# Designs tried in a protein design chat: VHH binders against Profilin-1 (pfn-1). Part 101

Target 1, 132 residues: Profilin-1 (pfn-1), of Caenorhabditis elegans (q9xw16)
Amino acid sequence: MSGWNAYIDTMTAAAPSIKRCAIVGAADGSVWARTEADNVFKASEEELKTFVALFNDVTQVPAKGADIEGVHYVVPRTEESLIFGKKENTGFFAVKTKSAVLIAVYEGPNEVAAQVRKAVESMQTYLNNAGY
Below, E stands for the ipSAE of ESMFold2; O stands for the ipSAE of OpenDDE; V2 stands for 0.75 times the mean of E and O plus 0.25 times the DockQ between their complexes.

## First folded at step 20 (VHH)

Design vj10 (from vg83 with T106S; framework vhh_4orz_3; at its last look DockQ between E and O 0.93; V2 from the best seeds 0.87)
Fold by ESMFold2, look of step 21:
Structure vj10 (fold): chain B 132 residues (1-132), chain A 122 residues (1-122)
Amino acid sequence: as target 1 above (132 residues)
Amino acid sequence: EVQLVESGGGLVQAGGSLRLFCAASGFTFSDYSMAWLRQAPGKRREWVALISYAGDYDYADSVKDRFTISRDNAKNTVSLQMNSLKPEDTAIYFCAAFDSFDSGDSYDYDYWGQGTQVTVSS
């Protein structure tokens, strides 16, 4: 999935604080692309299936948080197609498109989070417009 | 006027316990996720614990199993029970509030307390 890997590169270039990210199927969590090499995105199949199901009702997520890559994140904010999670000086943004969920795990203080969100939302809009 | 007021700090011997409280006013407390952060002299402020507006919570690995965060929406308070304290826990502890329903692109804490000093002696 070389073409999908280009979308990974686009997001990490737009927000350098992103350390790991993935594009996974919205229905089943299957991995379409992910960061590899130095920063492998290492969520399990079972974990990703559970994770994407959170988008069935994002309003329930802040009560239990979200787990990805074996890390528990407190979720202090969600929007219709977006989940934001926090753990120490790290966090994630996940957004849902028509067919996929984009997951970006970042490191840095809260100040960098807006740039990360912008990167994933720009890709969300792009993929939705392309029918994905 | 928004206020976050911390209390409960002080001097305690290593191995001891303290309970910090943060009293909130001037905003809809139940719409905010609440955090404790701390800052030791000459160091950057670091995340200690966060509790979402809906009740999920977690801690920095360095304090996990020793600290407990809780909130009381009826009293507009968040607290931090600190057990088995170590000298490296010495810091000013800050309460902070995060607007969980903000539609903007800010992800900084919206409000901060003035802090309460915790000093752990060996």
Scores: ipSAE 0.805, ipTM 0.908, lowest interface PAE 0.7, mean pLDDT 92
Fold by OpenDDE, look of step 20:
Structure vj10 (fold): chain B 132 residues (1-132), chain A 122 residues (1-122)
Amino acid sequence: as target 1 above (132 residues)
Amino acid sequence: EVQLVESGGGLVQAGGSLRLFCAASGFTFSDYSMAWLRQAPGKRREWVALISYAGDYDYADSVKDRFTISRDNAKNTVSLQMNSLKPEDTAIYFCAAFDSFDSGDSYDYDYWGQGTQVTVSS
């Protein structure tokens, strides 16, 4: 297990509603770490390359949505370094660090979203402080 | 005063069509993503469709290719065209509004309509 896998474990432990998550390079979408086994994060490299590019202009994302693991998500809310998507009883949070994008896909009612955001933003802060 | 008022519900035979409307007032409609949800008797409320404030949309798998969500920001309305209706579509249908620019930690819908009954007979 790489050091990045520990960060995956930290996020999933902080928010039990997170089903799958990944840490990818902000520049190219390369996978640094991901959930595996029964909760394998299945996004392709090409898809992730497209996804991380969304952060170049987050204001345009709500008009076109975002695709993760072949699933289309409507994106009702973005911030400078955050993209939030919804799909039925699922959703995702993606946050950008200096060099990475953290993606967490979750399941549950809308109330769980706040906890998921907190988990990924906490990791975002940690990684930014660490220079990543 | 904030209001969401649904209309267009009713009784229809299987295979028929209905068009639901939701008229919004009392808030900046263009800043909100709009959703349709439904609740059948004895079942949990379920997500049907969502359209972002910028016009992207998606559907529950159970209604995909049968239902169409649309919005008119000039009229402050969101619509749900329901075609090829099935008995399992019978439910109270609610429109809901999601503030896309909320600076808080809320990720739930901010406003709800009272709902409109849709009954599909076999």
Scores: ipSAE 0.892, ipTM 0.940, lowest interface PAE 0.4, mean pLDDT 95
ESMFold2, look of step 20: ipSAE 0.793; ipTM 0.906
ESMFold2 (binder alone), look of step 20: mean pLDDT 83; pTM 0.832
ESMFold2 (binder alone), look of step 21: mean pLDDT 83; pTM 0.832
OpenDDE, look of step 21: ipSAE 0.882; ipTM 0.935

Design vj15 (from vg83 with Y57F; framework vhh_4orz_3; at its last fold request DockQ between E and O 0.94; V2 from the best seeds 0.87)
Fold by OpenDDE, fold request of step 22:
Structure vj15 (fold): chain B 132 residues (1-132), chain A 122 residues (1-122)
Amino acid sequence: as target 1 above (132 residues)
Amino acid sequence: EVQLVESGGGLVQAGGSLRLFCAASGFTFSDYSMAWLRQAPGKRREWVALISYAGDFDYADSVKDRFTISRDNAKNTVSLQMNSLKPEDTAIYFCAAFDSFDSGDTYDYDYWGQGTQVTVSS
């Protein structure tokens, strides 16, 4: 969906530390859009299906972590519609909308994380208001 | 007063073992994810291990299968068992605490220890 690709571009433009990004269906993990070219988001459909299911009970995620693109992330913080993962100088933010999950994998020092969160939450708000 | 106090560092020969401890006080330890980081001379500080407040953990690739992170919430401690030490493990090791229930936008570590020197000789 070309329209969804624009939202990927919006998030990556808002936070340059985002290396890979995806918009997936909240129900089944189907990929609606993702970063391509030199920064392809490579999570499998099966992995994404498991990942989006984490939002059924985010309070349990810190005990088990989360896997994205074959990489395990420790999850030191969750909120009702947000999962934050951390690994070395990388991390991810995942946020849930009415019908989608936005995933942004970033690289950099801890200071860049706030900007990444802001980018994905801004998109979260936009999509929620749009009915998605 | 918040305190993180590392101990257990020292000089060890290659192939040897050390166990680092970090004793926490002055905050609700069980609400924090705990990390070990290290800084070698002339190098940037690097992530070594992280254990969430709920017990999941991971390691830097360079220390996997050699280091083990653990925590004891009853004692407010986090430990790092270091086996098969190498000269390249020489560094100051820091304990750091991440507030897992912060409502703000802070994603850096909230508290740091003073660090403990680990020196591995060849």
Scores: ipSAE 0.919, ipTM 0.956, lowest interface PAE 0.4, mean pLDDT 96
Fold by ESMFold2, look of step 21:
Structure vj15 (fold): chain B 132 residues (1-132), chain A 122 residues (1-122)
Amino acid sequence: as target 1 above (132 residues)
Amino acid sequence: EVQLVESGGGLVQAGGSLRLFCAASGFTFSDYSMAWLRQAPGKRREWVALISYAGDFDYADSVKDRFTISRDNAKNTVSLQMNSLKPEDTAIYFCAAFDSFDSGDTYDYDYWGQGTQVTVSS
């Protein structure tokens, strides 16, 4: 549980509906940490590079959606440093820090989404304050 | 007064087609992402299709390639073309609206229609 992996554990503990998540480099999508074992976050390097580039202009994302782990998500809402996507009974929140993008994939009805957002935004604030 | 009014439901034989419409009023339609959901008797409501305010869309895997969602911002409508209907598609179909520019913590649909019944007989 050292290094970046502890932040993965913090987010999944804060929002149990999170089933997979990752911390990736904002410039290149390189994986700094991710959920492993039975809940492996399975996005490819190329997919993650494309994904983090969405934060270059989040206003363009709702027109084309976002792909994570080979799944297409419709993106009905973005904010300057946040992308929210939906597919059936699953969704994701992704937030950008100075150096990283935090990605959390969750399962559950719309009501659980607020808890997931709170978990990732709390970590976003922490990492930004720490200089990341 | 906000309203979502579904129409186009009915009884159809398996293999047939129906087109559902949802007419929206009382809000800025172009700021909303729109969805179709359905609920069969005794089952949970399930997501059928979603189209973002900017036009991207997707479907539940069970209806992909058979159903087509579209929106017309000039007419404030969203529609669902349903082809190759199966008895499993029998349900009440609901139109729902999601405020894409809400800055709050809620991520639930803001508005719902009353639904339209689709019955597919074998």
Scores: ipSAE 0.821, ipTM 0.915, lowest interface PAE 0.6, mean pLDDT 92
ESMFold2, look of step 20: ipSAE 0.805; ipTM 0.909
ESMFold2 (binder alone), look of step 20: mean pLDDT 83; pTM 0.833
OpenDDE, look of step 20: ipSAE 0.886; ipTM 0.936
ESMFold2 (binder alone), look of step 21: mean pLDDT 83; pTM 0.833
OpenDDE, look of step 21: ipSAE 0.882; ipTM 0.936
ESMFold2, fold request of step 22: ipSAE 0.781, 0.790, 0.780; ipTM 0.897, 0.903, 0.899
ESMFold2 (binder alone), fold request of step 22: mean pLDDT 83, 83, 83; pTM 0.839, 0.836, 0.839
OpenDDE, fold request of step 22: ipSAE 0.918, 0.916; ipTM 0.955, 0.954

Design vj17 (from vg83 with S33T; framework vhh_4orz_3; at its last look DockQ between E and O 0.73; V2 from the best seeds 0.80)
Fold by ESMFold2, look of step 20:
Structure vj17 (fold): chain B 132 residues (1-132), chain A 122 residues (1-122)
Amino acid sequence: as target 1 above (132 residues)
Amino acid sequence: EVQLVESGGGLVQAGGSLRLFCAASGFTFSDYTMAWLRQAPGKRREWVALISYAGDYDYADSVKDRFTISRDNAKNTVSLQMNSLKPEDTAIYFCAAFDSFDSGDTYDYDYWGQGTQVTVSS
């Protein structure tokens, strides 16, 4: 899904603390685009299928946490279309669009999290308006 | 008034155990994700353990398999059982609370305890 790579670049440019990110299909976790090269997003298709299914009921996620790239994240907060996870000095934001889930894994202190959320939610809005 | 009060710190020999407690008041404890952090002299404060309001938990890799976080919503407490203590675990340990139901754009801890000293001697 090389045509989607520009959206990856847009998100990483908007929030430099994002180290890896991906756009995956909401129904099956298939990878439409991801960070590559030195910062490859390494989640397996099986892991992503499990991950996107968390959006079927986000209220259950804080009890179980979420796994991405083989890393367990405690999920202290969710919203209707958003999951926030933490592990040490890293975290993730994931947001759901009509057809996709956007995942951004960041590194940094808690102060950077708002910038990361803004970057993924801006893309969420764009893709929803485009019918995705 | 919100309070987080740590207790259970002290001096212990390497290989020993301590149990820290954090007593919370002034907020709806069951809505908060709770954390233990620590700060050693000359070092930045670091995350030790986190337990979500719904019970999932995890640990820093450096303490995994030695420390256990737990919470008691009936008593408004979170605890940290620390086993097989090493001199590297010497630090002030802080309890912190994160509002899991706040929809704001702040992702830092809302409340902090004053800390309790843990000293592990060789």
Scores: ipSAE 0.776, ipTM 0.898, lowest interface PAE 0.8, mean pLDDT 92
Fold by OpenDDE, look of step 20:
Structure vj17 (fold): chain B 132 residues (1-132), chain A 122 residues (1-122)
Amino acid sequence: as target 1 above (132 residues)
Amino acid sequence: EVQLVESGGGLVQAGGSLRLFCAASGFTFSDYTMAWLRQAPGKRREWVALISYAGDYDYADSVKDRFTISRDNAKNTVSLQMNSLKPEDTAIYFCAAFDSFDSGDTYDYDYWGQGTQVTVSS
């Protein structure tokens, strides 16, 4: 297990509603770490390349949404380094660090979203401070 | 005063059509992502359709290709065209609004309509 896998474990432990999670390169969408086994993160390299490029202009993302693992999400909210998507009782948070994008797909009522965001933003802060 | 008022519900036969409307007032409509949800008797409220403030949309699998969500920011309205209705579509349909620019930690809908009854007979 790489050092990046430990960060996946940290995020999933912090927010039990996270079902799948990945850490990818911000420049090219290359997978550095992801949930595996029964909760394998299944986004393709091509899809992730497109996804990380959304952070080049987050203000345009709500107009077109975001696709993760072949699923389309409506994106109601973005911030400079954050993209939030919704689909029925599921959604995702994606945050950008200096060199990475953290993606967490969650399942549950709307109330769980705050905890999921907190988990990925905590990791975002940690990685940024570490130079990543 | 914030208001969401649904209209267009009623009784229709299976295979028929209805168009629901939601009229919004008291807030900046163009800053909100709008949704339709429904609740059948004895069941949980379920998501039906969502349209972002910028116009991207999605549907629950159970209504995909039958329902169409749209919005008119000039009129502060969101609509739901329901075609090929089925008895299982019978429910109270609610309009809801999500603030897309709130920097807080709330990720629930901020405003709700009173709901409109849709009954589909076999």
Scores: ipSAE 0.876, ipTM 0.931, lowest interface PAE 0.4, mean pLDDT 94
ESMFold2 (binder alone), look of step 20: mean pLDDT 82; pTM 0.820
ESMFold2, look of step 21: ipSAE 0.767; ipTM 0.891
ESMFold2 (binder alone), look of step 21: mean pLDDT 80; pTM 0.807
OpenDDE, look of step 21: ipSAE 0.873; ipTM 0.929

Design vj2 (from vg83 with L50M; framework vhh_4orz_3; at its last fold request DockQ between E and O 0.94; V2 from the best seeds 0.90)
Fold by ESMFold2, fold request of step 22:
Structure vj2 (fold): chain B 132 residues (1-132), chain A 122 residues (1-122)
Amino acid sequence: as target 1 above (132 residues)
Amino acid sequence: EVQLVESGGGLVQAGGSLRLFCAASGFTFSDYSMAWLRQAPGKRREWVAMISYAGDYDYADSVKDRFTISRDNAKNTVSLQMNSLKPEDTAIYFCAAFDSFDSGDTYDYDYWGQGTQVTVSS
């Protein structure tokens, strides 16, 4: 989905600490776009189907964590449409729109997390307003 | 008055074991995700292990299968069992608390202990 790839570029440009990201369908985890080439977002179809289902009840996620790209993340905080996960000096933010889940995997100290959240929430707002 | 007080550090020979404890007071412990971090001389502080307020946990790859984090909400404690210690585990170990229900915009730890020294001799 060439049109969706521009949104990948927008998020990674807005927060350089984002190393990999994807836009996936909220119902089934199908990949609409993702980072490619040297920084391929490599989550499997099965993993993404399981991941997007976490948004069915975000309050249950801190008890079980989240797996992305074969990496387990402790989830210390969720919000109605947002999941935040941590592993060592990496983490992720995932946000849900009407039709999609945006996933951004970042590297860096906790101080960079706010810029990553801002990048994904800005896109979340944009896509929701556009009907996605 | 919030306190995190680490204990259990000391000098141990390589291959040995230590158990660290962190006693928490002054906040609702069950609402916090807890972490152990460490700082070796001349290095940046690094994440060692974390346990969410709801019980999920994980470890840095360098300590996985050797360290075990656990929490006891009845006693307001988090512990770190450290087995098969190596000289590179030598560091000050810090307990840190993350407000899992924070209404603010920070993603850093809210509270830190003063640390406990672990020294692993060759």
Scores: ipSAE 0.842, ipTM 0.921, lowest interface PAE 0.6, mean pLDDT 92
Fold by OpenDDE, fold request of step 22:
Structure vj2 (fold): chain B 132 residues (1-132), chain A 122 residues (1-122)
Amino acid sequence: as target 1 above (132 residues)
Amino acid sequence: EVQLVESGGGLVQAGGSLRLFCAASGFTFSDYSMAWLRQAPGKRREWVAMISYAGDYDYADSVKDRFTISRDNAKNTVSLQMNSLKPEDTAIYFCAAFDSFDSGDTYDYDYWGQGTQVTVSS
């Protein structure tokens, strides 16, 4: 496993509600690491390319929503480097670093969302400090 | 005072239609994403539909292509058109408001209605 896979493990360990997650290139959506085995992150290259481009103007995302792994999510909230989506008993947090986008898809009641955000933002901070 | 008041529920036969309304007051409606949730007897509350403050929307798979969510910011209302109703759609339907511009760490609904009963007979 690459060093990036360790970051996947760190996020999933920090938030057990995370079912699938990925680290992708912010420029092109290329997959650097993702959950595997029973929890394979299955977004296509084309989908990820479109997804990371959402960060070019996050203020427009709530009008469009976001698609991950062929599933459409309503996006009720964005911040400068964060996109939050909801779908039934699932949701996602996506955060942007200097060179990457971290995507975490979670399952559970709304109460688990705070822990998921904390996990991805902690990784965001770490990667930013490391220059990524 | 914040208010969310649901209406439009009732008894209908399978295959019938209902239109639910939620009237909001006491807060800046246009800053909130709105959702419908439902709770059937003995079951947990489940997500039905959501529409963002900017107008994008989606549905639970169980109601997709049968239900339609819409909002009217001029009237501070959100509605749920329910067609082709099934007995399994029987539940109390709740309107909920999500603050889309809160910078805090809360990702739950801020306001709830009291709910309206929907009963679909076979």
Scores: ipSAE 0.924, ipTM 0.959, lowest interface PAE 0.4, mean pLDDT 96
ESMFold2, look of step 20: ipSAE 0.835; ipTM 0.920
ESMFold2 (binder alone), look of step 20: mean pLDDT 84; pTM 0.845
OpenDDE, look of step 20: ipSAE 0.841; ipTM 0.917
ESMFold2, look of step 21: ipSAE 0.820; ipTM 0.916
ESMFold2 (binder alone), look of step 21: mean pLDDT 84; pTM 0.843
OpenDDE, look of step 21: ipSAE 0.876; ipTM 0.932
ESMFold2, fold request of step 22: ipSAE 0.830, 0.840; ipTM 0.921, 0.922
ESMFold2 (binder alone), fold request of step 22: mean pLDDT 84, 84, 84; pTM 0.850, 0.849, 0.847
OpenDDE, fold request of step 22: ipSAE 0.915, 0.920; ipTM 0.952, 0.956

Design wj4 (from wj1 with I102L; framework vhh_6fv0_2; at its last fold request DockQ between E and O 0.90; V2 from the best seeds 0.87)
Fold by OpenDDE, fold request of step 22:
Structure wj4 (fold): chain B 132 residues (1-132), chain A 123 residues (1-123)
Amino acid sequence: as target 1 above (132 residues)
Amino acid sequence: QVQLQESGGGLVQPGGSLRLSCAASGFTFSTYDMYWVRQAPEKGLEWVSTISYTGSNTYYKDSVKGRFTVSRDNAKNTLYLQMNSLKPEDAAQYYCAKWYDLFTGSFGEFGSRGQGTQVTVSS
């Protein structure tokens, strides 16, 4: 698990407007790593289990939105391995790899959101190439 | 057109200090996280530091922690890098950008880096 913490550190360095982020198991939502200290990712295991299951049928997600850390986000659209949401000046990006889901919660304008997405998708590609 | 112009580089002795500046124009500087990246001769690009669009969060390469400080003045559309206790291994061309992929080690077109400023550290 300690090895996955390094990816959390890289993620936050890659997009410093990320407030909290986590790497969880795609199958069950188990937490592999997450931001801690002053920026603790607070989603419960039950919530994460429900969240990762959204990737089983992403087409239904825009109609109902998504919840992370007890916060409800509007989901404008989805892609096969990407779910993203918005709430005021905050939002999240969640991407699915072969075995994991990466979740990043951010605060900032649309330009910052675009940077966060690039970081998350870059890590997605990196992990997929590594077999994860 | 996006423009970034780095300045402040020069020749210093080990243990010396420099303050780099990056003047930004052609985009909404205040709404972008910003990056410092360097490239030494015959070496690849190396991430140095990142700062959030408000300046509230900063991150550094381990080798420069405690010595370098990134900051910004959004009113002046300027990014800064204060470099103290410089070492020979800090010698490089320093670039600012509005994006850098830490996984691939590339700017892409989104980064829109400037011409860079040369930092030389020698006794």
Scores: ipSAE 0.923, ipTM 0.957, lowest interface PAE 0.5, mean pLDDT 96
Fold by ESMFold2, fold request of step 22:
Structure wj4 (fold): chain B 132 residues (1-132), chain A 123 residues (1-123)
Amino acid sequence: as target 1 above (132 residues)
Amino acid sequence: QVQLQESGGGLVQPGGSLRLSCAASGFTFSTYDMYWVRQAPEKGLEWVSTISYTGSNTYYKDSVKGRFTVSRDNAKNTLYLQMNSLKPEDAAQYYCAKWYDLFTGSFGEFGSRGQGTQVTVSS
């Protein structure tokens, strides 16, 4: 389908070590699409509002970390439109587009993390070029 | 240096089977997700399958689901593609890769794929 669910399917196929992912509205954290069924992305709307607001000043995020799905991550680095969180053998990449935040939670070594980052940044570029 | 070498291609009749192998060296194979991509003559690149670094998650292009099975043996640094019920539209050069960008339809960086192995399906 041409819906937002197709982007979730493409992201998981592009980086198969992604365990859960979502596309949420950048202004309010509203869920446009997410992984479902056996790997439901389970963040609350309150948590997502707080999470997307981190992009208002990414330079302060490493000092306080980030919470998603009730899990606290250390944030070793950010860029103006990217937050990387890490906890043990799991982590997330979140990237902001014009209208959305893409969140991908993965499990694996740093080599896999780099592949996940490439996938989310490629989708970020695609959505920005499409006006989102 | 990263090396990927595909093998196992050949000529088969429609309905036949082939098993492709991809020997990996020059990197820690077991820590990378891996990709199968194909290209028919005078056509663009077409994603076929991906497999996670443990082998636990696999994904397939719709037209090959149920016919193709991707697997890996991390102890032997080898990626596999079992192709059953082959059709003429499966004829292509098959590549294994450390990366394939599903949004741009490209490998991205030089040297992230092998030289390929040819699969030909004809009577």
Scores: ipSAE 0.797, ipTM 0.899, lowest interface PAE 0.8, mean pLDDT 92
ESMFold2, look of step 20: ipSAE 0.697; ipTM 0.860
ESMFold2 (binder alone), look of step 20: mean pLDDT 83; pTM 0.839
OpenDDE, look of step 20: ipSAE 0.916; ipTM 0.952
ESMFold2, look of step 21: ipSAE 0.785; ipTM 0.896
ESMFold2 (binder alone), look of step 21: mean pLDDT 84; pTM 0.854
OpenDDE, look of step 21: ipSAE 0.919; ipTM 0.954
ESMFold2, fold request of step 22: ipSAE 0.788, 0.789; ipTM 0.895, 0.897
ESMFold2 (binder alone), fold request of step 22: mean pLDDT 83, 82, 82; pTM 0.837, 0.832, 0.829
OpenDDE, fold request of step 22: ipSAE 0.923, 0.923; ipTM 0.957, 0.957

Design wj6 (from wj1 with Y100F; framework vhh_6fv0_2; at its last look DockQ between E and O 0.96; V2 from the best seeds 0.85)
Fold by ESMFold2, look of step 20:
Structure wj6 (fold): chain B 132 residues (1-132), chain A 123 residues (1-123)
Amino acid sequence: as target 1 above (132 residues)
Amino acid sequence: QVQLQESGGGLVQPGGSLRLSCAASGFTFSTYDMYWVRQAPEKGLEWVSTISYTGSNTYYKDSVKGRFTVSRDNAKNTLYLQMNSLKPEDAAQYYCAKWFDIFTGSFGEFGSRGQGTQVTVSS
């Protein structure tokens, strides 16, 4: 039987330089699944509620940046369903599906970042096609 | 020009072992996560294993976990797959790749790969 945790496992296998990731509700930031154990995704419910609300108007995000797990990231630009942030050699990619936001935090060079983005966007497409 | 060259395949009996190698050139090997993928005759592509660019994180398809070990030597630009306790179900053409899309089962836009190396498991 498949569950939301299986999507977390698939994402980490798809992009092994992801350090932590989560699937959260697009409306309220509620956690549907996250990496656990040694790689706990530790964002609070209040932080996630604030974070997913950024997708209500992505054009405002570059001016203020974004916070995930208590870390502030610079957001150079956004796309309608994609917010990404950078801080030194770490970063995140977040994409919105019909009902969820996928968040992946990684460490590594730009080449790894491109691999992470592709994994996150592939899951976005997969979930949208499945009705999520 | 990205080049990946797999080697080390062959004919082995069930329970046997093989070590696959993947020689990489034309890109900065040490800055890419790497993938092992296989394809049995007339079957789709199947993800086998991934390894992070440093080698610190490894992941395996459930059916090979505990039997296969992925590793890399960034000084030699080489990716490895140690395959132990081989089963007839492991027989396939094995590819190393700079990308594989587990969600679509394809190499996709990023997916440079080699020619593959054949693993045959006979009774």
Scores: ipSAE 0.739, ipTM 0.880, lowest interface PAE 1.1, mean pLDDT 91
Fold by OpenDDE, look of step 21:
Structure wj6 (fold): chain B 132 residues (1-132), chain A 123 residues (1-123)
Amino acid sequence: as target 1 above (132 residues)
Amino acid sequence: QVQLQESGGGLVQPGGSLRLSCAASGFTFSTYDMYWVRQAPEKGLEWVSTISYTGSNTYYKDSVKGRFTVSRDNAKNTLYLQMNSLKPEDAAQYYCAKWFDIFTGSFGEFGSRGQGTQVTVSS
C-alpha cells in the first residue's frame, strides 16, 4: 500500500458517506490513490485530465458543470481551490492542494454533504501544511 | 439546541465489556454521520469510530478494530458503541459527536459533544 492509500483510508473514515474518492496529480490528473474493491473510483485518465484542468479557471465551471466517472454534475458555484457538484442525492467535492486534487463522491442529504466537505477541506489543509 | 448525552460508562476489568449509548436531540439525527471520540487523562482527543447516517458504513481506529462495534437506531435517535475485550488503554472519557476532525483532533465549530461518559478499565 502506497503512502497515499493511507490518506484515502483516512478520508473515508472521516466521512463515511463518501462512496468513492481519489487523490490525483493537479498537473495531469494522474491517479496517486483511490478507493478500491467494491467502491472503486472509476474516472478515466482522460476524464481526470480534463477535470483537474478546471481549476485553471474555476469561474467557467458553473456554466458547464463537471463530469466525474461519466456522471454529469451541476456545479452551483466554485471557489479558487474548490469545485463541488450535485446530482439528486449525490454529489462530489474536489479540492486542490499545492500538488494534488482530492475528489470525494458522496451520497446523502445536505447535512452529510456538509460533513464530507469538512473532511475534504481538513485533508486539504493538512496536505498543504505538509507541502503537498 | 443540539444535545448529545452519552451514557453506559463504568468500571470494568480488563477483558470486560461495556455498551455506550448516545441520545441525540435538537437536530435531525438520521441525516448525520456520527462519531465516537475519547479523551484519556492528560491526552488529547482521539477518534474512535465513525458510522454513516444510514449505518451502512462503519470505520474504526486500528487499536479498537475487532473489539468495538458502532451502530445506530435512527428511529430512537441513539448512537451505540459496543466495547468488548476492553484494555487499560481504552480508559477515557467517551464522547459522541456529529463531527470530528481526525486530522486536527478537534470538534471544531460544527462538532457538538455532551458531558461524556467515563470508561475505566482496571484490575
Scores: ipSAE 0.914, ipTM 0.951, lowest interface PAE 0.5, mean pLDDT 96
ESMFold2 (binder alone), look of step 20: mean pLDDT 86; pTM 0.868
OpenDDE, look of step 20: ipSAE 0.913; ipTM 0.951
ESMFold2, look of step 21: ipSAE 0.719; ipTM 0.876
ESMFold2 (binder alone), look of step 21: mean pLDDT 85; pTM 0.868

